# Ledger of designs, part 11: VH-VL binders against Polycystin-1-like protein 3 (PKD1L3)

Target 1, 163 residues: Polycystin-1-like protein 3 (PKD1L3), of Homo sapiens (Human) (q7z443r523to685)
Amino acid sequence: TSLNMSTHQLTITVNVTSLEKSLIVSIDPDSPLLMTLYLGFQYQPNCTHFHLNITLPKDKVWQKDEEYTWVLNPEHLQHGIGTYYITAVLSERQEGAQQTPSLVSVITAVTQCYYWEIHNQTWSSAGCQVGPQSTILRTQCLCNHLTFFASDFFVVPRTVNVE

## First folded at step 24 (VH-VL; from j9 with heavy chain S105T)

Design j10
Fold by OpenDDE, fold request of step 26:
Structure j10 (fold): chain C 163 residues (1-163), chain A 122 residues (1-122), chain B 111 residues (1-111)
Amino acid sequence: as target 1 above (163 residues)
Amino acid sequence: QVQLVQSGGGLVQPGGSLRLSCAASGFTFSRYYMDWVRQAPGKGLEWVSGIYYGGSTYYGDSVKGRFTISRDNAKNTVYLQLNSLRAEDTAMYYCARDYDYVFGTYRPFDSWGQGTLVTVSS
Amino acid sequence: DIQLTQSPSSVSVSVGERVTIDCKSSQSVLWSSKNYLNWYQQKPGQAPQLLIYRASTRESGVPDRFSGSGSGTDFTLTISSLQAEDAAVYYCQQYYSYPYTFGQGTKLEIK
């Protein structure tokens, strides 16, 4: 879904139902935009009130799908199960420079890395973490062992409000 | 009027070093990623290196560990340090403006320098 | 690394004729409905000149006889009516992933 970024900010609402998975947020503009994303739990965050923030595009990427992707690991979602809000704010307003509105595509997904734990005969995520280079196209798994085998991926419902 | 003016090329022996410069004008330099592309005589184009706004650098496999890209936003200049030069590094080196990461159209490589010839020969 | 292969490597065409140059990538350079592929024209002794960006958008100042098409892994540069001044080497380039890569080039000569 693409939305108009003619305004200075937008808010993404995501319901997190698991604290064991990472949340992937992709907010990709048609044209490059410097923006800051703010994370809030059960409140709409802003530049002065937030739990965590990130500036996009990322400074270190290997592929373009990474530039505007925010990976939120379980450690970033320890506030609890419930509604998280992500407010994206443009870092710079340029009046009169470009009259064409910027469109932004937003996708949210959850993912985790799993390996087969032989002793318990179950899939486990212990010792594994979703890496920062993960995107909606691929999951980077960083494990402290060599028994990694698979990952899951689910698109999560979201609401996007443009203000 | 976007301009990229290059300097620093020349003849050097194998194992030698050169430093290329690319001075930018006519745009907000600090907002742009910058790249170097080279072209061996009679050959095609080869991407050499790129630098992000935050300082992250990228290199082609053929130059990794030998070349270093850097930038000085105060001087509106991007540099390419060429070390441990080899005969196969002989080429015309171009600096190019990549895209504006702040706000702009995605038009990477819309502006190029005039080129700097690097000749590596014994 | 993403490899780009152009076809043909060289071609000779008469003025007024239609010319098509293909560029195939080993991997998709499409993301979020945007193709990260450029086309360049390079004349002897000159730096490359951007013709098309994002696969199909013509750069300012480029004649409308030049057009780009394609998506994902298959791209085409078209010159609808070749002019004498169009004699040059043409390159496609992907900037989807590092390292950036170019096609091997297509030499276009006027017959």
Scores: ipSAE 0.843, ipTM 0.924, lowest interface PAE 0.6, mean pLDDT 93
Fold by OpenDDE, look of step 24:
Formats: structure tokens, sequence, C-alpha cells
Structure j10 (fold): chain C 163 residues (1-163), chain A 122 residues (1-122), chain B 111 residues (1-111)
């Protein structure tokens, strides 16, 4: 989904149905854009009221697709099952900046890392976590053991409001 | 107009150290990535290091652990500290402006310094 | 690391002729419909100059005879009608992944 950003902020609404999976939020602008994202549970967050925040593009990335991706692990979603709100606030305009309207693509997905547990003959996520370098294209799995790994990936329906 | 003026460099023995400087003017320095690129005599271009506006640093494999990039936004200057220099580090070193991450365009490396020669020889 | 391979390594062409230089990447440098690839021109004794960014956008001040095309892993720089002043070494560069990498360069000489 692509959005035309004509205002200073946008709001993403995501229904989280599992506390065992990570939420991937990708907000990719056509041109470089500094923004701060605020996470809220069952309320619309702002710069003074939020559970968690991040500034995009990320400071440390290895590939460009990571720059505007926010990985929210289960510990970040510990508030419960329900509706999460993400408010993205654009930085104030600075003099001399090319201020062309930016098209922004927003994608939300859930993912988890799994390994085959031989004893129980089932897939397990125990000891595994989705890494911060995960994107819409790839899942980074950080595990404290060595086994055969896999991941699931599901696009989550979302509502985006531009204000 | 955008200007990058380099200084430092020179002749040094293997194992020695040098510090390169690149002074920027004509733009909002703090908003930009800055990079260093080198070119050995008669050879191609090699990316050496980059620094984000927030201070995160990146290095090429050949210089990792030996070189350090830094910036002083108050002085509009980016630096490259060259330690444990080797003969293969002999090159012309260029600083370059990367793209603006605040309200810019993806126009990386649109401005270059004049270059600084580093010669490592016994 | 992403490796870039240019072809040819060198070429000699007469004034007025069409020149094409290819650049192939070991992996895609395309993300969200944007190619993270640049082309540079370097003349003897000078710093490199940006010609094309995002694979196909011409830098300001660059003559219309220069154009960039391609996507993903295959890119081409084209000079539609070679001029004497175009004698130089040309480089492609990817900035999709760290470390940034350059092609080995293509030396363009005038016959």
Amino acid sequence: as target 1 above (163 residues)
Amino acid sequence: QVQLVQSGGGLVQPGGSLRLSCAASGFTFSRYYMDWVRQAPGKGLEWVSGIYYGGSTYYGDSVKGRFTISRDNAKNTVYLQLNSLRAEDTAMYYCARDYDYVFGTYRPFDSWGQGTLVTVSS
Amino acid sequence: DIQLTQSPSSVSVSVGERVTIDCKSSQSVLWSSKNYLNWYQQKPGQAPQLLIYRASTRESGVPDRFSGSGSGTDFTLTISSLQAEDAAVYYCQQYYSYPYTFGQGTKLEIK
C-alpha cells in the first residue's frame, strides 16, 4: 500500500492476535525522510504518550531495506492482544530542504523463527528471536542453539490514516 | 556552493599513523552521510568508510579494525584516522558527500574533495 | 559483499559513435522500485564525478548524451554520441549494501 504524505504525521493501526510473534513495520518513503514512530496499545500515541519509540531511518543498517523497518518483538508487545497504533511524526522542515510530497509505502507483517524439535515432532520457537535486521524480505533468526531453522511470514491487514 | 577541502596525508612508514581531514561548506553538514573512498596508483576506486549523521560508522573489510572515521558537526568536518598502515594502503584518499537523510534525495557522492595522497613506504 | 563486474574493461571508439558499458552485480540492488546504483566519470588527475544516480537519473550538468538503464543486477551506461572530452575511466557503484563497492572500471579511449 502506498500513501501520499501531505501532512506531518500518519497513523498505522494493527490488530495483534498473537503475543508469540514479532511485528514487522515497514514505512518506506520515495525520498529520504527523517521520522519518529510511537507505539501505543488501545490508544493513539503521540510524542508525549507512548509505550515505545524509534527514529527512522535506523542509525545502523547493512542494507537499504532495513532503514525504514521497525521490528517489534513479543517483549515490545507485552501489553496484550488487541489493537496497536503507530504514529509516525515527520521532522520539522528545515530551510533549504527539497520538500516535495513524498509517497510512502507501508507494510505490516508478523513473523517468527522456528526449529524442528525432534523429541516432540513439532516446530518450536523456544530459544529463538526475530532479529532487528529483519525486513519484509527476510527474517533474521537469533537462536541460542543450532538446529534446522525456518520462519513463517504473514502480511497483517492494517489501516493507515494520514493527518 | 558545496565544497569539500581535504588536508593531512603524506609519507609514512609501515605501522605508522596519519589523520585525514575533510572540511565541508555550502550545505547543512549534520544532515548528511559522509564517506571516504581511496584509489591506489593506477587502480580503481575502493570504498573505505562511511559515517551516519547519528554517528554510526561503516568500514570496508580491508581497513576494519585499523581505520576510524569520525565527524565534528560543529566544525563541519569529517576525519579518517589511519592506524597500522600498510604498503597496500598507499592511495589517493577522497572524501565525498553522501545523501541527505532528513529531507534529501538519494543523490549519494555528488560532491568530492580534491583528494589527499597517502604513501606508505619503508 | 556485493561484487560489481564491468564490461568491457577497456574500449576505443571514434568520435560520434555510440558507446555502451555494462555493469553486473552479484546480487540485486533493487528495493521498492529503486535501484541503488551510481555511475561515475573520472578523468586523469581528477576526482570522480557523479554521472548517473539511482541507475537512470542524470546528475545536474551532465550532457544529454549520457544515460543509464537497467534494474536489479544488470545495468548499462550509454553515450549516444561520443565526444573527445568523454575520454575517461567510468565506474559503477552500488550503495544498497555495506560495504559499498565499485566496479573495476572501464577505460574509454578516443580513436
Scores: ipSAE 0.805, ipTM 0.907, lowest interface PAE 0.6, mean pLDDT 92

